# Ledger of designs, part 7: VH-VL binders against Coenzyme F420 hydrogenase subunit delta (frhD)

Target 1, 183 residues: Coenzyme F420 hydrogenase subunit delta (frhD), of Methanocaldococcus jannaschii (q60339)
Amino acid sequence: MNETMKAEIESQDDELFDLTPSYLKKEIMVLACGNILFADDGFSVHVIEKLNKILTDKEKQKIALVDAGAGAPQQVLTLIDENSKTKKIIVVDVIDWGIKPGEIKIIEKDELPNPKYHRLDSHDWPLAPLLREVAEKYNIEVKVVGCQAKYISEPDVYIGLSEEVEKAVDKAVEIILRELRGD

## First folded at step 4 (VH-VL)

Design a24 (from I4 with heavy chain S105G; framework fv_ifabotuzumab)
Fold by ESMFold2-Fast, scan of step 4:
Structure a24 (fold): chain C 183 residues (1-183), chain A 121 residues (1-121), chain B 107 residues (1-107)
Amino acid sequence: as target 1 above (183 residues)
Amino acid sequence: QVQLVQSGAEVKKPGASVKVSCKASGYTFTGYYMNWVRQAPGQGLEWMGDINPNSGGTNYDEKFQGRVTMTRDTSISTAYMELSRLRSDDTAVYYCARGYYRFWGGYMDVWGQGTTVTVSS
Amino acid sequence: DIQMTQSPSFLSASVGDRVTITCRASQGISSYLAWYQQKPEKAPKRLIYAASSLQSGVPSRFSGSGSGTEFTLTISSLQPEDFATYYCQQYNSYPYTFGQGTKLEIK
């Protein structure tokens, strides 16, 4: 290329902005769901904060830690498309499955609600069937690491986990690190 | 305490519309889907649809598509179900019920008291 | 649509009896099944969710079991207040569907 053409191409590269969220450019996503203001609903925030301190900078190039709060996990999942680099999603959340408070339950992809039988005109899906649909459509491995809640303070603000759920944070971190590092 | 409180009984003529309200309290209204279920006299329960109060997105049973509209007002934590072009076989008790929440295993743990809608000439 | 079929539709029993109600789904629904109790002129009350999880405040004589397509609600020792209509309901796939109901009447 001549000097004018080369300068134009370099200028265009400088002007371009890739607005794709960084978590969609990484192969593994750890998606934290919940709200730190509502007692045990803050479980995932504590888990992701510990992971952030443990994971190396090299691991963070491949692993995205996403604190989606209570309201944005559906939006995070709906941004996944064929251009996304995501190959694995580990969801961290507090659950109510009628088991002992602080007990960890792993929900595998095939245990999620099956969206294949959903109505064609449905344009807004609950988080669990949405995760199943996204995972099947884009061939993404998924696991939900859930902790049985003891106390959710909502609508009242209460910062802090119950004793049982607080003890579960380190167990969840250990499980997730095994998933991330391959045992 | 989590509660769903519905509007009072309605008597309508065929061809009219009815709009039932369901006021939520004791939880974050936008966190849970809201379901609408009806029950005709002496009959079983029939799911009509649900709404995501956060987005306003809806899912309707095909049987009601084109006649049902579900909406919400987040400023007053209230969900609405409007059924148009009423027929006598729309006579039923209409219930709202709290639905899906994230990866919770539970569903419809809290129900409104019901709103009786009578369609008669 | 996933068809939910309850058996039996009508059941006569005496106080103290062990009562079993079965619910069958036409397709696999994993554990996404709830059981409700409905008394005359009242809203349904959830008894069981996630197939086997007991709703807080519901007596321990109620239990749920099963997964996939076959589910059971059991009342281990029937009490006078248990005479009601019982419904199963799948929440795995849209549209969400209920069984036809089982009316439990005093013998």
Scores: ipSAE 0.726, ipTM 0.854, lowest interface PAE 1.4, mean pLDDT 88

Design a25 (from I4 with heavy chain S105E; framework fv_ifabotuzumab)
Fold by ESMFold2-Fast, scan of step 4:
Structure a25 (fold): chain C 183 residues (1-183), chain A 121 residues (1-121), chain B 107 residues (1-107)
Amino acid sequence: as target 1 above (183 residues)
Amino acid sequence: QVQLVQSGAEVKKPGASVKVSCKASGYTFTGYYMNWVRQAPGQGLEWMGDINPNSGGTNYDEKFQGRVTMTRDTSISTAYMELSRLRSDDTAVYYCARGYYRFWEGYMDVWGQGTTVTVSS
Amino acid sequence: DIQMTQSPSFLSASVGDRVTITCRASQGISSYLAWYQQKPEKAPKRLIYAASSLQSGVPSRFSGSGSGTEFTLTISSLQPEDFATYYCQQYNSYPYTFGQGTKLEIK
């Protein structure tokens, strides 16, 4: 094609691009938080990788597996608006709750900080109150699947989970699959 | 080891501004919110606000809104709290304290040593 | 704002005593409460988080309990180094708020 023809086609190309991330077009989001470079902080990455191998192509049409890393969960949640298809969010993360290393704790929506008591009209909150606000504003179900960490190596790189947390990966996968499949 | 080190004591006149620094080490600076808390002589603890070092987003107690500015420099893992239009009742020890972001704890587990700010004419 | 009220504001006790400090929130805060110890001229030190979780390195004589609006810090057998001011703090809702403090003095 010659340059004049290319220029004319480009000037007529008023295609409207939908830049909305694909995970906002699905009904269920599994949001993995963590960094594989920092020992037990890699827990959620291992969970989401196993889910990716277990879930069928049909299930993946309605379920988004989102690896948000350590710093991006807030960005993912703040993109949710009235046009998003999200109806349920399952957050996967390590926690420090003073329980035994490798123990799984489920945090239900009503156990999250309640945004109705906030006196500040702000959009930059830690993950837990932000998750609660987004869920209440857009009528989204939420569940946090947390694993008590034993060792987080940050800022030093250490790839690999502690034995206790490694064993918790399969337990978390089972819990999440029951949530996703309605059992 | 996780540590927060604050700048030294300041003596200011009414109407001046003060800027306190808090240098973090031993952890990923952008992974945790940073809180600022003050304590007047013989009084209790008062939360001023926090900053998300990753985004630069801030939350201020309405009492300080319009006078406080919290910033950070991620290249040197340092948070700053600037308080303007100082009054004598701003005399206090100012603390930075590490918050949370992801770990579902929501507490201040590590504190700086404090910076004494005296406002006198 | 969520008001945090401690009882008592001042407490006199002897070494070996069981000491209880209570903290009331004006609204429900679930388990999003921490307890701090502050000694003269020192920064506060976190003792307890998530209402009942003991900070690593803090002696087991310290314990926290409660949820919702009523919380308790207990020192099962008071030691000389425990004479300090204690603060509760809610982190459920912005702005974060502290109790007025409880000063624990030797009897």
Scores: ipSAE 0.733, ipTM 0.848, lowest interface PAE 1.3, mean pLDDT 88

Design a30 (framework fv_ifabotuzumab)
Fold by ESMFold2-Fast, scan of step 4:
Structure a30 (fold): chain C 183 residues (1-183), chain A 120 residues (1-120), chain B 107 residues (1-107)
Amino acid sequence: as target 1 above (183 residues)
Amino acid sequence: QVQLVQSGAEVKKPGASVKVSCKASGYTFTGYYMNWVRQAPGQGLEWMGDINPNSGGTNYDEKFQGRVTMTRDTSISTAYMELSRLRSDDTAVYYCARGYYRFWSYMDVWGQGTTVTVSS
Amino acid sequence: DIQMTQSPSFLSASVGDRVTITCRASQGISSYLAWYQQKPEKAPKRLIYAASSLQSGVPSRFSGSGSGTEFTLTISSLQPEDFATYYCQQYNSYPYTFGQGTKLEIK
């Protein structure tokens, strides 16, 4: 696939000389985490590519598809503030949860680590507690659509998903479309 | 495979500083948090803090705030933990341990440990 | 500051015994708990993560259970190589905290 490995800010909002990323001006963000170069770590890139082809132009006015890559999801989340239009974040990622490879696990907001008990004033937390903090601070709905990886080739380049994870792509797309279209 | 290799034992005087290194191999260094944990002789494990090697951002336990500094050098995949104003009760084995930031699991690989002795 | 308390602190057992170690958190930590094994003069080795997920390469006689505030590590049939100190650790909230340890010795 030729999906970008970085979060891309597109189109007419930037053309208005507003430096705010376009994905912060939409009500729903689908945040893809992972790297297509590292086997199953490319799961979310395949999911977001299919969503991009299925969603209508009208839906894309309200839904941002963000390819955050492996290292940038935290950076995307830290840009959210009180002026952002984000009301819902759907995170798409591989997980290591000890379940069957290719199995989808949905993690609800209340199942994420709770950073409100942190004694630290840093915002450089791992993705899960940062996601929880941002969601609670700005009253954002959160759902994580995770797929159990079978093989991650890091640091070696291997383009392609395992059979089990490849089959999970369509299931994840279906779950996300139900979330986006009102269940 | 995935390995964390730490620097050798140190003997320091009270008031001095010590800097321990942890060299990572077998994975993408910037994709995982690095934790520092210590263990005093005959005692349990104590978390000191972590660093995001991608950003350089750090989180310290308040017990060490003002004395600990965690850094990294991405060009050599190495993390550092510097502890200043050493006291005798800083005598411990210091460990680095790899954390995940995305994969929902934690501290899966540990360095071999670095013994730091603070002598009077 | 979530306090982790292990029970017992010391345990004597024989090869073939079923051994259970308990870990209690002072606040709810969901399933963000790991178990480590440490042998003398060695670094800790992770056995369990996410409260119940077995680390690859760890024998199936080890299992973890629990959620919220009470967690258990079970060794279904103790082997000679299992005599070690065991630690639980929460990674729900900063600062991350460990239990005081359970030393498992041969009877």
Scores: ipSAE 0.662, ipTM 0.836, lowest interface PAE 1.9, mean pLDDT 87

Design a31 (framework fv_ifabotuzumab)
Fold by ESMFold2-Fast, scan of step 4:
Structure a31 (fold): chain C 183 residues (1-183), chain A 119 residues (1-119), chain B 107 residues (1-107)
Amino acid sequence: as target 1 above (183 residues)
Amino acid sequence: QVQLVQSGAEVKKPGASVKVSCKASGYTFTGYYMNWVRQAPGQGLEWMGDINPNSGGTNYDEKFQGRVTMTRDTSISTAYMELSRLRSDDTAVYYCARGYYRFWGMDVWGQGTTVTVSS
Amino acid sequence: DIQMTQSPSFLSASVGDRVTITCRASQGISSYLAWYQQKPEKAPKRLIYAASSLQSGVPSRFSGSGSGTEFTLTISSLQPEDFATYYCQQYNSYPYTFGQGTKLEIK
């Protein structure tokens, strides 16, 4: 076997033993939180679906679009370790911040709650302490694109966004594209 | 900075064709649709079509079907609009404009290319 | 094709006035509507997209509202540089269509 054939075989063997999820092998992660079954809680799913249509195949080699669903965002974050390629996380979620329904709130990394002091009040976003802890530990950049919900139907199934939140989808997509492309 | 720079003014005879270029800079060329819009003297804006520079896929207004061809060259970040079988009522300023895959309007526009069709 | 109709086609107003331009779609277009400003011999400039989202760098005196078939562009306090023609445009379905335009003259 020549060097080219040996290198090719060794590369394939590495792939077979790499159990890391594909989204952890990319530099940028767009993490969609929420559930399409619960009215405005589906906001992030609509955002990620539009991004999937807009991003080029070349961009998708560097950017992972992750539909985490209800409860799964915490699990995705806990899988990040020293071997992950993640350098930046853009989180998309509904929030309850007492602002107008459909209003977008941008939260930067240093605005996230200190994980040593977990105070649960009406301004708390449940993912925030874990996100800050993981980002600080592994030196990851973070930007949160939050949308104020009007109606969350959980536990009742209701597919569809309120008018105010539906209008916010395209604004969130633009903000994320500007962040990803610098345009 | 994001900009679209179009080719210069053209004067054509009826029956000829014209090919207008639009060179993009300052952004990911393949990440946004390129639209073509024209405006006849003293008239409003008229959408002609768009192209997805990533795939080369096009959408044309039925009015221009069979006469318009939109293409791009990704190696030089340039889009082209060719209009054939020109008539005097094709006299207009032709604009290229960047769009966001049918989810938003057109946020960045070229300076325009004047095409005059006269005998 | 979806027809876009603007009202009024022509408007004269004084500096400091509140100006309202209306756009009506012949069919429902949800919130897929943009507003453009065009000055003489210049390319159009997008002011608003998704019916109500203000483009970065556009003065806060401009605002958009509406959904479905009825849409409004408002300028809360008219400035001399706002002399221009304004166009609405739907991008809900192909072919994309523009309103006929509203020419705003400052007197």
Scores: ipSAE 0.006, ipTM 0.561, lowest interface PAE 10.2, mean pLDDT 84

Design a32 (framework fv_ifabotuzumab)
Fold by ESMFold2-Fast, scan of step 4:
Structure a32 (fold): chain C 183 residues (1-183), chain A 120 residues (1-120), chain B 107 residues (1-107)
Amino acid sequence: as target 1 above (183 residues)
Amino acid sequence: QVQLVQSGAEVKKPGASVKVSCKASGYTFTGYYMNWVRQAPGQGLEWMGDINPNSGGTNYDEKFQGRVTMTRDTSISTAYMELSRLRSDDTAVYYCARYYRFWSGYMDVWGQGTTVTVSS
Amino acid sequence: DIQMTQSPSFLSASVGDRVTITCRASQGISSYLAWYQQKPEKAPKRLIYAASSLQSGVPSRFSGSGSGTEFTLTISSLQPEDFATYYCQQYNSYPYTFGQGTKLEIK
């Protein structure tokens, strides 16, 4: 019940006649990618659940925690436009970066792949180049908090993180809290 | 365990179309982009485009725009690449290859290739 | 489009030799570069990704280095099974592009 319930609650907020998702009305978006059903691919879900317990109600007025595991993170990013209040996006995901399992890699905007926009005939881009395009077009700060996976069980269901990635959850939470609070 | 199995060799006349299939197994088909790459005899690798099997959204290299169509059938975990108005210089081996996660653009698993010969 | 140029296009070497293949991008691609090995009549196989990360199951004699516009693939002690064609590929931006290939043949 986590994924669709969170999205629905956020979209309904306190404006009955405005169906714009509430996460687009907040200055900061923490976007969790991945699926809890597939071992280490659940990393971001564990991170966002801990953040939800730690962040105050006042902080949640400015910070949206978005669990994109039920859909595609691309769909969330494509809803951003000139009228959105988004100023900063922190993406949380597992990565395949060739570093030690459980090691955290911070990826800044300028390190993201840079798409050749005029060469594409559709708006369906992989997450990383889409994030770069959206950030540059709408002047949004972006930061990726990535964790090197050890084991992703797709297509088999395996609930639980590897020991290395489980230890990385608390490290990622600490990094994100510092980023959110300006420490 | 993870496999991409392509359809068999094709011989076509100029002006015809060809549709190559790529059947995926051993992973969640909708979680990975599928790329199409071709190689003309004695030549290097040429990227044609990719498809997101989850959405059906496609990206084509401008060189193939208007002649290539990439589709998929999620019920049988199969991707397709159709190339129309074939010319002799479309003679090549056509490969499907998956893009691991949305963060990586490298192709970690490749199909065995489908030889397409366009003869006069 | 980002043009990828490999050097040399052809290389002759003996078993036990150290060989290096260079790949140059026409503009900066950070570390978004992969190396593939292709044997005759076979599909390419990935060796290296993120410029320097070795694919699981690939022998440690293979290594990659570089960032930005210049990249190198090194085979420290050439084995008989390493005679093949090698390709670099940038995945920094669409369209994805490959180098022209380096054919490694026995001397």
Scores: ipSAE 0.370, ipTM 0.739, lowest interface PAE 3.1, mean pLDDT 84

Design a33 (framework fv_ifabotuzumab)
Fold by ESMFold2-Fast, scan of step 4:
Structure a33 (fold): chain C 183 residues (1-183), chain A 122 residues (1-122), chain B 107 residues (1-107)
Amino acid sequence: as target 1 above (183 residues)
Amino acid sequence: QVQLVQSGAEVKKPGASVKVSCKASGYTFTGYYMNWVRQAPGQGLEWMGDINPNSGGTNYDEKFQGRVTMTRDTSISTAYMELSRLRSDDTAVYYCARGGYYRFWSGYMDVWGQGTTVTVSS
Amino acid sequence: DIQMTQSPSFLSASVGDRVTITCRASQGISSYLAWYQQKPEKAPKRLIYAASSLQSGVPSRFSGSGSGTEFTLTISSLQPEDFATYYCQQYNSYPYTFGQGTKLEIK
């Protein structure tokens, strides 16, 4: 294309063609991490599916439900910048916190580990220190709703949660709803 | 079931390099960070760095930056630690140790290799 | 770097004693603290992680407590196999750092 036509299209792109992912345009992000194929690693998928059925269309205009899978949550976090509308992130994941299987642990921002050598643009960061870095840099509230796993079957496919973790799904949904609604 | 097996003892001259291997079995190698920790005779434990076997990304203690290189070969579930420009005070037992699940976080080390003795002497 | 200081560096005790080892961090590390046991010429063995969580297979006489900057490892009713060197380790931030170790010796 010629320079004049390209300049016109670029001017219009600022107003008509916004390619920013929708979840970065909402003030609250619920970030589900895990893989349904690997036993308890599927915990967050069950949580976000229930939230999707409970939240109203009006609430979903402010709250993004993001199913990031097992390896992609870091990629979602690295897309956050000064132009993002994100003010709060609730991460849903299985954790190893040495508590009873199926027990829910809430991890606040100041309890997250600190990175030192990684950069914000690295996809190699573990989720927890990346979450802290993003939260500190962009002044975002963060909370992790973690569930102690009993069994993760990776690399073997096993669809289904352990009894303890299955019982934790509704508990996590209630905790997240209270956090989202201020109830 | 989960096991880390390290390469055998090495004797090196000052200025040489050493490359220690750590073969993992009984778990998903790419799912967990691998740490390297050393211990000089009669001294405490010293963390050197870790590697994410999925990406190859590394973190090193600044004391070793420029001399240490951590790599992995996912096809054989093996991690490597190479230390160059060896000095007598690098004489130590070198351990690999499995860290936390790479998605969330845990720097605690739950499974350790048996250790590789590296002696640096003239 | 976060400095980890253990107290005491040496401890003499008898079988059946209750022993306590403390670990102090130079800055807050929440509960990102692990305890390891090391016997002569052996690799370390993890006893406790997340400050207070007992590793599967570790005897219940071992317990951990604390958060922030002050942490404690307790061995109730010391057994002969417990004579070893104990290390705390923070994993709150890079670089990970260990305490200098506490050598537990028989009286």
Scores: ipSAE 0.467, ipTM 0.775, lowest interface PAE 1.6, mean pLDDT 86

Design a34 (framework fv_ifabotuzumab)
Fold by ESMFold2-Fast, scan of step 4:
Order: sequence, then C-alpha cells, then structure tokens
Structure a34 (fold): chain C 183 residues (1-183), chain A 122 residues (1-122), chain B 107 residues (1-107)
Amino acid sequence: as target 1 above (183 residues)
Amino acid sequence: QVQLVQSGAEVKKPGASVKVSCKASGYTFTGYYMNWVRQAPGQGLEWMGDINPNSGGTNYDEKFQGRVTMTRDTSISTAYMELSRLRSDDTAVYYCARGYYRFWSGYYMDVWGQGTTVTVSS
Amino acid sequence: DIQMTQSPSFLSASVGDRVTITCRASQGISSYLAWYQQKPEKAPKRLIYAASSLQSGVPSRFSGSGSGTEFTLTISSLQPEDFATYYCQQYNSYPYTFGQGTKLEIK
C-alpha cells in the first residue's frame, strides 16, 4: 500500500519533468525535409502546411507534422529511442532522380541504403541510411514521398515553388492522406 | 563553373605522409560531401572515404582506417586528404569528387578534380 | 563490403554497334548505382545515376537499367568518342565500391 502511493508520486514527478518532444509521443510522424527559402527545396513545407489544415484535431493526437528544415532531419531521427511511440515515418522531400520535374516517387523502406557498414558511433550519418537504421532498430514503417525538383536556389533566397513542383504538392498530400488514413 | 582544383604531384619515400588538397569553387562548399577516390596505375577506381564539410564528419573505408585523415577549411573552401605510413602500393592518382547529400538519389559523385599523382618510391 | 563485378572486362566493338555492359552486386543495392566513363589520363565522368537516370549533357544513346543486383549500361549506336573504360559504382552503403571496369576498344 505505502509502496503503491510512493510509486504514484514518483510517476507524477517523471511526467512533470518529461522533456521529450511531443512528436516522439505520437504513433505517426510526417517529416518534412527542406527549406522554404530555397525555391523547390520548400516543397515539403508546403505539403505539411496543407496537411495541417486538412487533418482533424483527433488525427493530430496520433500524427505529428514535423518541419525539420535543412540539416535537422538527422537530429529528429537520432532522438528516437525505445521509449518513443513512433510506429510509422513518412518523409517528404525533393529528390534528384532524373525524372520529370514535379513527378512523385515513392521510396519504400527496403529500397533505402543498407546501414550495416556504418559505425553506430558516427555523429554524421547521411539521412537515407540513418532513416533505415532507425526504422529497423525500432521496428518502424517507413515511406519517402519524393518530388523531382526543377530549381533549387541555394544559397540564394527565393521563396516560391516552380510551377511543376507546386502542382505536385496536392498530389503528395493525397498520397500521404491515403497512407495516414488507410484506403 | 563548378570546379575542383587539386594540388600538384608528389613524390614520397616509403613511411612518409602526403597531404593532397582540393579547392572548390562555383557552389556552396558546405552543401555537398567531398569524396576521395584513388586509382593505381592501370587499375580501377577505389573509394577511400568522404567528409561532410559542414560538420567535419568523416567516413573511411576500413582498408585506410588508421592511415587516412580527411579534413576541410571552410574559410577557403578546401578539402584535404592525408595518407600516412606510405607504401609503394599507395602509388596512384588521387581524386576528390563532389557528392550530394539529402537528395535521396544523390549520394553520388558528379564533379571531379583533375587528380593528384602520388608516387611512392625509394 | 559489397562486391561489384562487371562483364565483360574487355570489349571490342565497331562504330555504330549496340554495346551492353553488365554490372552485378553481391547483395541488393536497390537503384543506388552510378555509371562512369573514363578516358585515358582524365578524371571519370558520371553518365548515369540512380541506375537509369541520365546525367544532364550526356548523349541519349547512353541508357541504364536494372535494380537490386543486376544492372546494365547500353550504348545504342557507338561513336568514336565512346571508346573508354566504364565503371559501375554502388552508393547503397559504405564503403562505396566500384566494379573492376570494362575497357571498350575499337575493333
């Protein structure tokens, strides 16, 4: 009895000081990889902004929309551990696959680079093998929704998508909603 | 006008070290990985490692681990590859090559330096 | 390490011929494969990436195909400037590895 009361107090203290980001407490993460300042590199930001307006408050309780920006997706992925609630990651990014600008390509988990030969103590993993490592280690489902870029302005600031990539935003939103809701 | 310009030819004795430079221009140096690839006379291409110029993080082929060091100086957009304890079979042309990161299809080498010949002989 | 094996190692052909070079990976690499052309005393030039994507500025007579473990580079109508050594390279996992090369010589 006394032990039960003490356990409850300790649990409350843990919850009070839980600094885990909210997106790691949700089952599904939509991870936007890109920067709105660099033309088509902003594709993923436009996608998550539309998803944010479409998803209901109830859906947002289990779905996290994460704008990681340039260079930060690796930081988000490295925070995933045994205590994270993440079960599915949908990555949204531009690609350079030599296909028509604005064309969407879906990359499945088993198509990602094999992390087998990377050292676990490396702090500078490329995004694709890191995503596969995290997904396999923690049994997370993964899909990459990629859009062929036409123009990336980096290092120059240019806010706005090419016509082809802008049209692809709605198609990507539809694909992601099917993944989130299950046809 | 994206260019990678490497340092000049080197002749070294066995046991010495060599440091090759690769100066980048025409793009954002910190936005792309830099790869190092060598080619012995009459032989194929051999990947040695890469460096992320933004972080300084490196990945090396196990064959070169302990002898190779890759560094960069972002103030002059220059990457370096130092190979120590040279052997005669390190005689090769050493290339730097730019690689993409973050583009899912793009962890590959698109622009190459002209090469630096390193000869290791007694 | 992933072993990359090219076939053939040497190939003699005539201008106008269709030429095919094969590359095999010792394990699955999805589409993370590039093809390079190297002329004597020059740095390699990338022709193909993502197994089938043609590099900007490369003539359309070059094409790549395949996925997983078996890949092909095709030159549909060989030109004099195409006589060179060709390399495949996987970038699926570290360390990146190249095939041994295919030397394409005039017949």
Scores: ipSAE 0.164, ipTM 0.676, lowest interface PAE 3.7, mean pLDDT 84

Design a35 (framework fv_ifabotuzumab)
Fold by ESMFold2-Fast, scan of step 4:
Structure a35 (fold): chain C 183 residues (1-183), chain A 123 residues (1-123), chain B 107 residues (1-107)
Amino acid sequence: as target 1 above (183 residues)
Amino acid sequence: QVQLVQSGAEVKKPGASVKVSCKASGYTFTGYYMNWVRQAPGQGLEWMGDINPNSGGTNYDEKFQGRVTMTRDTSISTAYMELSRLRSDDTAVYYCARGYYRFWSGYYGMDVWGQGTTVTVSS
Amino acid sequence: DIQMTQSPSFLSASVGDRVTITCRASQGISSYLAWYQQKPEKAPKRLIYAASSLQSGVPSRFSGSGSGTEFTLTISSLQPEDFATYYCQQYNSYPYTFGQGTKLEIK
């Protein structure tokens, strides 16, 4: 049970007359990607749960914590339109970049793939070029906070992070808090 | 062990259609994009498109748009690529190859490949 | 479309040589580049991803470098099994595109 996602769903219920998700009414979105059932792929879920406990109710008025899971981040991004209040998206995910397990890599918006070189009649976008397109179209700042995985158990269920990735959770939380609080 | 196994060789006449299958095993089929890449005799590799097996959504190179259809059957972890209105210059080995849909993972290249399916188009 | 150009297209070398193959993108692709090895009548095998990350199980004599528009694949001490065709591939933007290939032959 994801308490952060449940809190967002409960907030949305209060505004059923317009049906717009509460996270689209806030200026900053922290978007967690990954699946807690698959070892280190659960990294972002642990990060967002710690942020949920640290952030004040006042900060949560401007900052949405969204657990999108694996595959659903694209759906969250496609809901962004000209009426959304989103000005910044911080994506949290595992990476496999050939660096040390538990090492954090930051990817800036201008480093994301540019999807505009080819006009495909596409019904599905990979997350990174979709994020770039949405961010450019709606003038949204983007930062990706990635952690090098050691072990992803998919397709087998294994709940728990490797030691290196577990320690990286606190580092990612520190980085994100600095980004959110502007120190 | 992660493996992609493709259907056997096909010989077709110009104007016909061919449908190649790619059966995945040893991983969660819906977690990774499936790419289709072809190689004409003595030529280089040419990307045709990819499919997200979770959603069924596809991306095609414009060169093949209107002739190619990529589908999947999640119940048997199998991806399909159908190419219609075949020409002699469609003679090639056709490969399926596993991608990863999160570009920032660093390995959204193609890490596992099928053995290839030879398609010969001749009159 | 992003055009990928490899140089040289053809390379003759001896066992023990240091070999470099370059790949140039017509536009910036950051580090979203992979290198593949293909032997006759076999499927390609990925050697490098994210421009410089070595695929597990690939010998350490293979290395990749570069970012943006210019990339290199290096084999530090060529072995007999390394004679093959090598391809770079960008995955920065659709459609994904490959270089024309570099055929590495025995001298």
Scores: ipSAE 0.079, ipTM 0.653, lowest interface PAE 4.5, mean pLDDT 84

